Miniprotein binders against Pyridoxal reductase, chloroplastic (PLR1). Designs and how they scored, part 3

Target 1, 350 residues: Pyridoxal reductase, chloroplastic (PLR1), of Arabidopsis thaliana (Mouse-ear cress) (q56y42)
Amino acid sequence: CSNNTSNITTFKPLKLPLFWPWQKVKMGPLSVSPMGFGTWAWGNQLLWGYQTSMDDQLQQAFELALENGINLFDTADSYGTGRLNGQSERLLGKFIKESQGLKGKQNEVVVATKFAAYPWRLTSGQFVNACRASLDRLQIDQLGIGQLHWSTASYAPLQELVLWDGLVQMYEKGLVRAVGVSNYGPQQLVKIHDYLKTRGVPLCSAQVQFSLLSMGKEQLEIKSICDELGIRLISYSPLGLGMLTGKYSSSKLPTGPRSLLFRQILPGLEPLLLALSEIAKKRGKTMPQVAINWCICKGTVPIPGIKSVRHVEDNLGALGWKLTNDEQLQLEYAAKESPKSMIQNIFQTR

## First folded at step 2 (miniprotein)

Design T3a2 (from T3 with E10L K14Y E17W E18L K21L E24F)
Fold by ESMFold2-Fast, scan of step 2:
Structure T3a2 (fold): chain B 350 residues (1-350), chain A 80 residues (1-80)
Amino acid sequence: as target 1 above (350 residues)
Amino acid sequence: DEERIKELMLKVLYLAWLARLLLFEGVSPEEIAEKLREIAKEFEELSKELQKLGAPDEIVKRVEELAKKLNEVAEEIEKS
């Protein structure tokens, strides 16, 4: 077990933290790091090419995030392809349980999981049992945030009310410290907030696609509503599935299904990629660090994916500094001048 | 007529991007497969309409191949 060597101490130079305690972000009753990490790639064989041989490096990446003050980790009960369904939660739970860095303080990690709106989840009791199943896979007694993964309002509105009641029961039973939603549009976000309020349950978070590639009218309206109602926006895909990293071009596409999306969108991003590159060079930062920092500057909590130790090392460099207002405007103008942007998630509601 | 072909081709492009985006979302395998098959059926209908409007055979064939590809991906997802 790789944890057997963690008790060996060596002299290290004194280092300042990447962010100060007062820079933590309030998220309902929770206090979270200004950036979290997502675990979508863990167990995903189809899109991200997951193999179990990667688990040791993923564990090392997780420990690196913890060492640098990251306490928010996002997962979902649907993560993991085919027979690996639930594998993301199982791996996260294993890493938390085995962590020598936590030393029995496993509850200080804020685990945010998402419960899928599967068509067979037709009772609030089934939804509560989905939460209990996630707790079992994660090997924890309580979630930081229990989230509804998407709204059924557009195709099964009666099911949605049942799922909302399930969230209420999770909170009332103490299975989750806070409740949130994912892929909720402006109209539906207000409706669930008001419903939960009538039941005495605060809505803590709204997770949506939000990045320099995803700053359309709907994202701006969602952000405005979040600010007004005291909801924290968790920004997923802050790097546009990798398009904002500067790693890819028309001659250097990613492997797998993403390559087809990149061929259609990436050529239309030149003004934005150029602006990201210029600011990155000026600041001595990487393009991903600038793109993530922009999300933080907008008051969101981005959750870039943990794929490798190198990705975590790079993304941590998004912390401890801030883009100026002029730099933010430069990036936003370049995004506006770019003829392409990310496609809205089809589960995103009105 | 050329205007209609252009509108249908824009719909093809949009649906192709949506199909790829579905593979990136953490949705159930069953639901992803179902949605991909729905998009494949739309491609089949678009292919027939493009043929009726006199679109080039190469374009019609490419849209038909996209439908087949999406059905193959849906089948692969369901096999695990």
Scores: ipSAE 0.000, ipTM 0.210, lowest interface PAE 14.3, mean pLDDT 83

Design T3a3 (from T3 with E7F E10Y K11L K14L E17M K21W)
Fold by ESMFold2-Fast, scan of step 2:
Structure T3a3 (fold): chain B 350 residues (1-350), chain A 80 residues (1-80)
Amino acid sequence: as target 1 above (350 residues)
Amino acid sequence: DEERIKFLMYLVLLLAMEARWLLEEGVSPEEIAEKLREIAKEFEELSKELQKLGAPDEIVKRVEELAKKLNEVAEEIEKS
């Protein structure tokens, strides 16, 4: 529809956004692509089978994401096994620094890192120093989002206040453009939001496990609170660690500890996998693309993991289209009818 | 070596995180607990080796405390 006043034509687009990378969503003071990417697998030898020989392909995958308008990359100071030295942050920092597409424009990338609530981080100054260490590993002067990786409320509530003060100081010192949290439940999410707000610090993001395998009452309640308080929900594990890809079966399991999980859950996902397959076929899309698109349709920003160029190519196809309300309901019904799902992260607070 | 102890504490925390993640994904609590106890036993053996090498009592006790922490996480998971 159009509106004409004083011979001035006003045209308002009637078509809803189709989640193209250039159709940025607001995340506090930031503008991010509708989908980002996570780097949990980078340097993780035990859970994800990482090897240093993969670094060249990971860099190519990172460049491909940038070329296609993805500007949100999530990492953590605890990511990386074997050497346990912040390897994921170091790899991301190297790729950003060496990027041809970012020559002189490294600040166009929104880097979100997470600071672990380690038991020895007992002062706000130590937490600020954790941020400075991440900046050093990433080789950047400022983070897009500085996140507390998990809440200590259930076992060390006094430490949590100290860590919250650390987030305030990171923001005030200009080390981060925005602050966020990960694995926060409804009650703690409201508490930290109010704590930060009274100190002039906006709570930008809440990162939580959210997918067709993790759409329980807790996730929906967190989403409702995020919408009410103006917080963006970042959905991690949007593909259920690979279970929603259609790539795996009882005869084709992943290597490593994930195979234990897959043996228990995958056989009970038949209704959901069938629904994903049918919608994917009807739309000329892949099952991962449908699963990621569902997360975006729910108003979240999913961060699927980067493992290869092909993985990024496929995930990019989750953008530029939108599931209908009927298709979303079909997937949700199939998920409810599936006898298995992921359980709630126990690091997640009330 | 304080840095080495910090590294071991980080490793224990990382193992606890991975164990909790596997639990939330539906892996058997008993199976996860068994693997954590195996790792705790390795830490106990390490503390005994350090004692034989004449390491300070403080270092030996800290490694023993990390083994105890892993056993506590295993017990917590097994009761979930």
Scores: ipSAE 0.000, ipTM 0.279, lowest interface PAE 12.2, mean pLDDT 81

Design T3a4 (from T3a1 with E44Y N71L)
Fold by ESMFold2-Fast, scan of step 2:
Structure T3a4 (fold): chain B 350 residues (1-350), chain A 80 residues (1-80)
Amino acid sequence: as target 1 above (350 residues)
Amino acid sequence: DEERIKLLMWKVLFLALEARYLLEEGVSPEEIAEKLREIAKEFYELSKELQKLGAPDEIVKRVEELAKKLLEVAEEIEKS
């Protein structure tokens, strides 16, 4: 997938840059599918209703993603309900290890994990040990991307420098192929890029909340900086926790705690949901597929969550086609006309 | 004082993680709002203690800003 293609042909679809899973995009030294998957729901009992009985279905969903050319899976050492036991990483590691589709080619999967900026991680050595702990839970020898989960610049700037040194050491020791950050704003993104550059370490990715519900000035500025500095933006919550699926309304809320957030935001999304519905019907696609495709059209790599086989099947339909510029503008206009948007992550920096 | 400031920042981040869990993992709206108000109050107390120990003004202000944001979220939840 080349961002600089001109004179796109209308001939054979298989030769067009239409975000096919096998048309990898560059992410630093890595080649990743145009869409990845996140594992935030894995082990999360309260928000996502995770139960261990779901593990077989989640494994089937993972295998389906692999079979269809998806090679990017995002997790975090903080994911999973309970004692911070790394449940999401443990599940992903188990599925990779047991995969019949991989048959010893575990290195074909790009694992991106995020290391929490916990207040007790006060030395670069502790942060390197966090990486080693993630490798142990994932049962792999090297991560595709090691990410700092959030910046401490606003409240513990001295800790942030230590964590940045930890990222440098992970890279230098070969524990990660690339380093990235999450929830970094435009100013802080430039600062870490420059810091890493002085240490000989390229910054490959910036993961932020980015969707039709999260396309404010901050997101657009982050995208601009990423493009300028050669950083790939990984867009998390591309479906707004499910609000862009079209499954829910004020009379049809999801089960569990998401219903609280949906009550606040969903009624104010009517113009956007209508535009998504219209384009989906015109294209013979689903609303989630349109919302994800929009993220890819903006040059980001979205990581929707794996919750079930059905969700993976649907999300895979976001690939192999492109929204026109006019359709993208229609969606963006509708989003501006919608009086509500997603709540910004409290760890997001300037 | 340096070591004490580090311990207080430990509490700040722990409370921030707890706020995230409340917003994501859910209880009733009234209970979420009340818990967020409790966390906001603890952030205000921590900002005062950090100031007394000579923490930089920017850190003190950021802890206060986190408290204000949590209080605003609590108000929005209750008004729904």
Scores: ipSAE 0.006, ipTM 0.277, lowest interface PAE 11.1, mean pLDDT 80

Design T3b1 (from T3 with E34L E38W K41F E45L K48Y)
Fold by ESMFold2-Fast, scan of step 2:
Structure T3b1 (fold): chain B 350 residues (1-350), chain A 80 residues (1-80)
Amino acid sequence: as target 1 above (350 residues)
Amino acid sequence: DEERIKELMEKVLKLAEEARKLLEEGVSPEEIALKLRWIAFEFELLSYELQKLGAPDEIVKRVEELAKKLNEVAEEIEKS
């Protein structure tokens, strides 16, 4: 173990619940940092403008996150465009293997990957093989969390049962320490929880779009169910693909498909962006730090994307402090006053 | 089987109608383009399901071409 102060007889004063990196959050059998990082941008040429020349900077960003106590990294077998399919997993695996900081402690990193519900994955054996392929790309023997990337309930319900059996087999074979789902709505979340429970497999995590831009009725229902069933909500896109950073305006749009979304949504966010800016100034923090801290305050584990060393440096400042209840309400009321919000993920189920 | 193929074809027709309705509405070009890209992705997914159920290759190819066409329309709207 890297740090076991629990075995020391020294007086331990109450640890303030300020979301320090060492204040791990329980996620099924796992202990994870209050914030993790996502790797969706790694290998994504379409949405994020990935180039292989970025790999050295991404590795430095990964090391910085580790050095500052981050132990949760989220990836997926579908991450990477075209010929780069699987590149996110390959890069994460390379960085973990080459890390001098992790020498002999690779198992302290919680790797969460997601297995795509591709229409040709029709057997539980194929899904277990998808897990084995991810382990091969990641160059590890066991995943922290094996996740189903989306539900097929709305269009191929028989396939979904087969994929659920695949998750059960991954757990039973020791290929994953815990099982999770992504983009599951309230109804499907209860169904998979109950199904897995009958097989002796606990459902540890539910990953959904969750931010100050994604606090609609469905997100609130999912959070409520997660709390009731002991499932940890992993919040993806905690910064709204960058809209909550304060870096963009009508005159400063990002390149690629995000510019389309930003043109439509960003003008309607002025009340929320002003509230974020005011609280950030009052606290000596950045707008992204406030937005991420809000997700943690709601009991979720956000996974902002690793894009550069600077982004990781900034996002780490979301830890070690906590928004007051009044500040949280101020942000939530400002969000409600904003005429625009994020569009639900296409794979989000009921 | 054959009934499942008919069900998926009905979903294709419904999504095509939604795309056509979006183009006829006086909403923002950016909103239309975004929604068309999501519909295109649903068509791509449906084409794989149809292929695995043994639908004729010609039908699968037509659904794939619909997805490509909608992405091209979305890109044209974005450029304008």
Scores: ipSAE 0.000, ipTM 0.180, lowest interface PAE 17.3, mean pLDDT 81

Design T3b2 (from T3 with E34Y R37L E38L K41W E45F K48L K52Y)
Fold by ESMFold2-Fast, scan of step 2:
Structure T3b2 (fold): chain B 350 residues (1-350), chain A 80 residues (1-80)
Amino acid sequence: as target 1 above (350 residues)
Amino acid sequence: DEERIKELMEKVLKLAEEARKLLEEGVSPEEIAYKLLLIAWEFEFLSLELQYLGAPDEIVKRVEELAKKLNEVAEEIEKS
């Protein structure tokens, strides 16, 4: 059905979901869509070219995601350039509150926010207050997942224990339904899991960079640990900041700082981009849809970014189908044959 | 916290010095550009930290300008 039709009908077309309830994934006590969406671009002027004039379109994109069964939205208290007012959280909270699609069912949205390991967050009470501040900005009573944004183990190990205690208190006070971590490497992931277990708190999720460009030793080891310990891996940058979209070339680079990474990495991705293009063409899908579907096939929950209605429309096409084992192996082989891959996140711990 | 702001400013100066050494001692333009981009991202976080502590707008803006300048330098190196 077109939104611009001249004929009026009394028959309402049956809307089929892109996925069924049995295809939802478990994250501790939560039941989430197989793909979520990230809000890193919201308020980010430098990497993503955010402008406030985009807010109406972002709200439309959010509503489209909800209409198609997406219930997981990832944000952070640090998201938003140069204002530190939690701009991404405030926008998400506004969209949830104003949503006509939710119609009073605002609590069905699983909000996953991340609390920055800022050096001034020196007490567990301050970390709990960071959670309360996020709840205020989001205008909700309880988070789906409260996450520690990165580990301080390598430079402030005593602070990390305080932050872990903060996560425990958030859970015990009912401010979050589940707790998770982000940018935790294999060693620290086991350590926090064991610590939380001694406090009676399950570790629900581990959010790390994971894609066809980021399936190195560390990512594979983290995935193995997650599988063994019953932790769900949330895969961020599933499209490699846009490199896996097929939209860019040496003559057609993105604006801003990403162009630097693209100049270095993109020329070395030819085997992978060719394999993505070939599978996409055979399947009648787009390259981003194939790349996201691969993350889902690996048992992760990808959170591609929301920047426009068009991006959400395209990413939704990653649902409702699965790559064969042979197609997955073809993509993985092509990725290994490619001379370039993504660099490790600077906050990624061991 | 005035003393804490001073500590963060020392970290800003240390990172700026690391960027300078990278430009002078780095061998690979590709490696230099990548590492400068990572330092620029650290400056973004430091500007947010300083703003949260109530540092003067002038200080916050200066750190934001450092991030912007490093991104520009990294882009220029890649073009060369």
Scores: ipSAE 0.000, ipTM 0.237, lowest interface PAE 16.5, mean pLDDT 81

Design T3b3 (from T3 with E31L E34F E38Y K41L E42M E45W K48L)
Fold by ESMFold2-Fast, scan of step 2:
Structure T3b3 (fold): chain B 350 residues (1-350), chain A 80 residues (1-80)
Amino acid sequence: as target 1 above (350 residues)
Amino acid sequence: DEERIKELMEKVLKLAEEARKLLEEGVSPELIAFKLRYIALMFEWLSLELQKLGAPDEIVKRVEELAKKLNEVAEEIEKS
């Protein structure tokens, strides 16, 4: 089990760039690109201002990612605000079905969706039906990865066992090729891994908030457990909602609710942003590319969000090269010296 | 009554999704805490309405547990 892109075996004596899109990394039984993309913004009217008029550009961004060897796309049955609930899955399914780049090869795309641990999902049968509903919205017969979106252990532990049984049944019925979890902390990761093992189901992936703004003790412990148990860590929010892009300042805030978060955190990030800027300049790269590359260097598979063609173009430049150990340490030191960081996702368990 | 229970469950689903997005997307701490407490209050109200309509006790209990979790989360944010 590897947490990074493997060395090129044909050229292992040569010093070649790493993390090419075609140098797939193992994720359970799956082979995925070193970086994937998340679709949480698709249908999100509250934080991103989604409108259906954006769909053509989102489809172009999706095609660009495919053309450049990206094969992992993460979504969720809860993505899409209000009446657009499930819209992210519907759009992803539409784009896969209509893709000219994929014509005849739709099954080469690894679709990872997440099933919400809603309080009314009280039977394993209901959870299996949630998976079937996602398959219907995505217009596919089988998911790459079926994920539990968050743990109920801290407030509804009996429900969690039911949801775990639902994941087992999805796997046994062939509805998903692999099973994963999201927002699971160190203790719960071990518990679900062991439970699934007793049922003959391998735990493929653990998705958690992980970035230069979110590399605390818990993230490091999760990474250690993932390495030990052969689980791939999928890192979400690798750019800190855009704070690590270098495009924002007190005079250039993003639109919407993110501006409130940026006003509080961004001023305290100067040492980290300076380090990102200096390394980016030295390497002829952008700050987002450096931040994403750092996540890959740590052995995770980051899933930055698809918002536009421009964002996909930029993020693709995170691949095909590797930060040195000294550069990684410089970024980590600068992050440690920065007085601000992201709030830990509180659905994340112990 | 089954149709009304379905309507209330849809409201629970929408509020649970709003809470998840607030936690995942990292709006300001003060605003997150305020909104989570508001959502928790809505879940408490919805659990009472579901109980009045004869929804299964297990569903009612789970909605109550979610409200409790969101209040605990808001308290943690307020203390940090």
Scores: ipSAE 0.000, ipTM 0.246, lowest interface PAE 14.3, mean pLDDT 81

Design T3c1 (from T3 with K61L E65W K68F E72L E75Y)
Fold by ESMFold2-Fast, scan of step 2:
Formats: C-alpha cells, sequence, structure tokens
Structure T3c1 (fold): chain B 350 residues (1-350), chain A 80 residues (1-80)
C-alpha cells in the first residue's frame, strides 16, 4: 500500500449471473432487469408494521438485489404512513447513495416513482414540483421513470389533462428519462398514449395489478394494448400480497389488515395453490418463484415487495429459468377453476 | 336478505359518489382527509353488514378495499 496505489487483483470464485445482459428488458429508452422490486412496505406502519429499526435489514436486502443484477426499484411519493410520508423514497435514495456495490455507478439504477393524483394538484406546475420533491427525497438529479399513480378520469376529468401536461413537462425538462402510468385501464391507456404522442413524449410503462390472481379480461386487454403500442407492463402484487406463497391457510393468516382479504380469498384458491405447489416441487423451486416466473413468462416485469433479506433471496430464484408453455397453461387453467381472485384496484380506470 | 343487500349496495354507491365529489371539488387537505376517513368508516360498517347478510365475497371485498384505499389517501393527505 505504501509503495503501490494501483488496484490489487482479487481472487474470487466464479459466480454466474441469474440472468445475462441480453436478457434485460427494454422499457422505452431504459434497459431493466427481468424483475424489479417494489418498496411499498418501506415506512408503512399500518399494513406492514414498519419500524425504523428495520432499515439495516432493508438496506442489506437492497444490496443483495443489486449484487444479483436487479436495477429496477419502484416507489411512490405517497408511500409511508402518517409522519413517515415519503419515507420509501427517502430510504431508497439513502440506500442508492450509500451503496458500496454500485462503486459510484448510482446512475445505473432505474428508479421508478409514482406521483399521487391528489385533488390539490391542480396545475401542471404543481405536478412538476411533485417530481422535484421526489428527486429531493431520493437525492438524485433524474428519475428513470416518472409515473402518474392513478387516473382522475372517473371523478375529475379536467384534472387528468393537467396531470398529463405535468408528465410532458417532466420529460421535456429532463427530470425523468421516461414516463409511465399506474392503474390505467384499456380506454385511458390508449388515450394517454395518443395524447403524449401528439406532444412528442413516448409512453414507456403501464403498471397494473397482474398475477395468477389478477388475470381477468381487463388485465389481458391491457397487456394486449401494451404489446401493440410498445409499452412495458409492470406487474404489481405478483404474489397477491402473499396469498400465492403457500405460507398461509385459513388456520394461518397474516397479522393486520391483510387477514381480512385472506379470509375472503384463500378458501377459494385450492386448485391454483395445488398447481403452484406441484410445479414448484417438480422444478425444485418455491411457490413464489413459480408465481413470479409466470409473470415474466407473460412478458411483464414484476415488482414483488422487498421486505427482508430472506424474501429477496427467495424471489431472486424466479430468475434464470422459464416455465414451459404447458406449465403456464396448467397454472392459468387452475386459476380459472379457482372460485376466488383479487378484485380490481379501486383506482383502476376503464 | 337479497333486498337488504340491494339497499346496502345503494348506500355504498351514494358514499362512493360523495367521496368522488369530495376529491373532485375539495381544496382543503385537512377537511378532505377528515371526510374521507368518515366515509371509510361507513364503508367498513357496510362491509360488515354485507358479510352478515351473506353477500358475495367479491362484493364484500370490494367495499373493504374502498375503505382501505380512502383511509390510505386520507393518511397521505393529512401528513403531506
Amino acid sequence: as target 1 above (350 residues)
Amino acid sequence: DEERIKELMEKVLKLAEEARKLLEEGVSPEEIAEKLREIAKEFEELSKELQKLGAPDEIVLRVEWLAFKLNLVAYEIEKS
């Protein structure tokens, strides 16, 4: 060290990546990992029991994802309950800034945030300022994807055009590399795509609830439109808030508000859970890995929630392999035979 | 019971319309948040009554989701 400041060659065993560079998914001008991670639980005291003492483990989980090639992280300006509003963005920003794994390549992480369609965001300037506030919390100069969190078409149609103008301005000002939407139905997806196109702004992504529990007519129509228009579908809740993990039953429910949803849906999922279990066993995989892999096989980019190191380790096992077409059909048939499914998000438009 | 379920669903639709108008026309964050929490409590009560009457699980779940989402929006508004 005293006689030589050059880097010393470090001997390390060969470690194969979970996916190759050419398996990255094109998302507008972006190249993203086949699976990303959502940060909805970060700062959420009400639904996920978040405590700040968890931050060290969340940072370890984030680093594990980065080490395995994950470069897409989804957050929102509305994530974090009560006094922790915006906490998800603050934590993600802190973890990116402090990351030893990135070695100064912080700009290679694709941060996708969502801007809430709050009723007081009535001007395009206010919406651009929402973007600037997110950049401040994230401690970055530019977002990978700036997204509108939900459509106001059903209750405030005049506001929606203003929010769309805000997205245009974010893109034109270079605050975001790409623009997307969340919870948009087939009609509104086409309308915003066409509107943005007239303004010279490509629509990059559409984030919707999509899983073996959320594969209804509307989700399939959205997927079809995305494929036709060159939009990437980002699938949220790919595990149905945990229902597809095989971890829960009518006698073993999660704590908190999720237990109400699980009591309603779990008893009707036997055919689907059995099919997931059988395929998982055959493949030497876990049920969550099979459920996530199915979303990838459908051409979507799933963003399972990052909650712990163990959950990230398991979810990473969804990469590096593919379900056969027959296995996909088996899961889809089992899902159709299951009498229960997730209902559409109430913010989902037509 | 079927007629009672219909009556409760009409109340759900009226409260949903009230929430929609509040979100569309309201400009005071604190007042909007407070009223959304009140509507969310009404949805929680209606969901429990619908479940007692044997309403389809999908309908009960939809009303519960409405309550959950309005509470979430109210929390974000109040602390923003």
Scores: ipSAE 0.000, ipTM 0.184, lowest interface PAE 17.4, mean pLDDT 82

Design T3c2 (from T3 with K61Y E65L K68W K69L E72F E75L)
Fold by ESMFold2-Fast, scan of step 2:
Structure T3c2 (fold): chain B 350 residues (1-350), chain A 80 residues (1-80)
Amino acid sequence: as target 1 above (350 residues)
Amino acid sequence: DEERIKELMEKVLKLAEEARKLLEEGVSPEEIAEKLREIAKEFEELSKELQKLGAPDEIVYRVELLAWLLNFVALEIEKS
């Protein structure tokens, strides 16, 4: 009970890795684990209950992920505090720098950060400086992936071009190994891909909300375009903010603003939750593991969020096995039969 | 009216800078979220005044967008 290291069991064969090198996913010039981790809860004191006393456990969670072959960690310059001081980036940077598991191989970690399209970021130089600020907080010389957090096309199209030029300059200056976008819809994804191509910059990733709760027409169109253009889809919220865990019901809601969303959506998810539960029980897995495995089976790279060692332990159980085509279809039909789904992110473009 | 539009735009720029400083230098997430909503409400009122004075639609829209964005950032601070 006082010894946190004695009871970590995340996979059946202890002698074998959770995945082999040839199971890594190509993402532009990068080779990444089939699942990554998001760090949006790190440094968030208000809603996730982050305290600095948690840093030791978060560092243990990070080390556990590394030990099991995870090399992709997603963060953002807006994550962690309302001060926009990049507390999530600072914590990730500290953990990478101090890592005993890496032992001087800090460059083997693929850090993907996202730069916010704030209305005061009006020049390409300011956007490049945002990248430099992230590198400083992360204490690294080069990012794996530099991402634009959302598109300004619908409200500030001239700013959009400036931000795209900023991404080009980050790549040309060697500040990032690859560039990506987040919350881009089908039309804008093609436009930025083509723009970057004219500048000699490949677009490597598109991060969007994608899960059994978020596989509507638009997500499927984005996936199709990604496949066609050689872009890797990074799936965020693969567990629907926790709705796919099976932990919550109308009588057991989470604390905070999520409870409002859960009250609206959970009652309409019963067919999907039942299918997840049945497959999980049959496979000796958890419902989150099944939901994450489904995202991987669709060819996406999910980035579930971590708050604890237990989160990493559970999520790692999504690796090392695969849903059959019939199981995937069962989940997809159950999702279509469910009358509710996640609300599309308001920054998602056309 | 043209000089009044200029005065309102100066207020917009000052409030935008105040929001930026608050986000970069503020200490309390709760206080930051609340003050961002106050600034957002001021942007909403400035947008209405600009529209009444016949400011270009593009300018009115940009000020409305600033209000919307600050409300979104405040929500994200509270949510995350």
Scores: ipSAE 0.000, ipTM 0.262, lowest interface PAE 11.6, mean pLDDT 81

Design T3c3 (from T3 with K61F E64L E65Y K68L N71M E72W E75L)
Fold by ESMFold2-Fast, scan of step 2:
Structure T3c3 (fold): chain B 350 residues (1-350), chain A 80 residues (1-80)
Amino acid sequence: as target 1 above (350 residues)
Amino acid sequence: DEERIKELMEKVLKLAEEARKLLEEGVSPEEIAEKLREIAKEFEELSKELQKLGAPDEIVFRVLYLALKLMWVALEIEKS
């Protein structure tokens, strides 16, 4: 509209970020878009009903995200059911390599992958080899972020130290630009941060379930610790597996196993869904956009799943604006009034 | 024995992945608790089989600890 720069020239630039895709967020040595995308659905036959015939649509969705300034994509070495194990990494690598939009700028994409804490990964060398296998599937020389997928502290604390040493070696060998963790609770987050610090390795990111359906005391404590220690919180499941989209009701449930969860929880979410609907209507936005924007307003980087071009189009509308403090409080109070919530990920440690 | 241990570790891998996805992706709390108890029982049996075949103690204990973790988690879900 009015491209006038006179105000910027004569006054202090105090403009609050409106979460535009080009307004990058620092994540250790990385600069990422305020929202990324997860690829957990790629190869997931149980919850998503993935088939290889979907790959062309997923590639188009990936390109759309790139075209709109998204540069953070989260995957895992365990994503893919049965014979499709590792398929998410293989598809992401293929899409990056083949991207016409990138054309020689493949390194502009920040790839975050997660390494499973499998019982047979008993040496730091095995964990480094897991990283090398992920690099091979992704067809890249270096990851943006290498993450430990969950903590073994409560049942195999000696294994956890070995896995931490593996993360240190990945960083020291230049296989990853940054190191992160997933499903770490407040106590273990501090412990790994301190351990890595003694080895000269900064802890860049902490990925946990974080949404209007999962903002309990522990999640807020994790966020506080992240702020204090300079760690970026990556929020997964920002839409509660689809429950916050407003597309489902008792008479219109999703197909597959999610319908069981929705039957139990969805009827108890009426106060929250009404608040989301009211704010969405007032702002000219969709309910998913409001729910994702709330996560960004809390200082997290949400990674909603890439499932279709339509989902990416909608989720991109979560950027370029900001909920007021009053709107955020309205959503949070409505969430507390709701008799149901999503269960916290139970691999999340203390 | 080495070939049999390899087969059992393949089963451990598949069950561990199933448990992880179940917990990360979330389904009905009742269904999660039931399936986790089933997986935990299978890990317990796999741990016993691995021990009988002479698998290293560290591997046996890791599988057993994972079984105990999933049983504890299922109990917590049931109480919530």
Scores: ipSAE 0.000, ipTM 0.237, lowest interface PAE 12.2, mean pLDDT 81

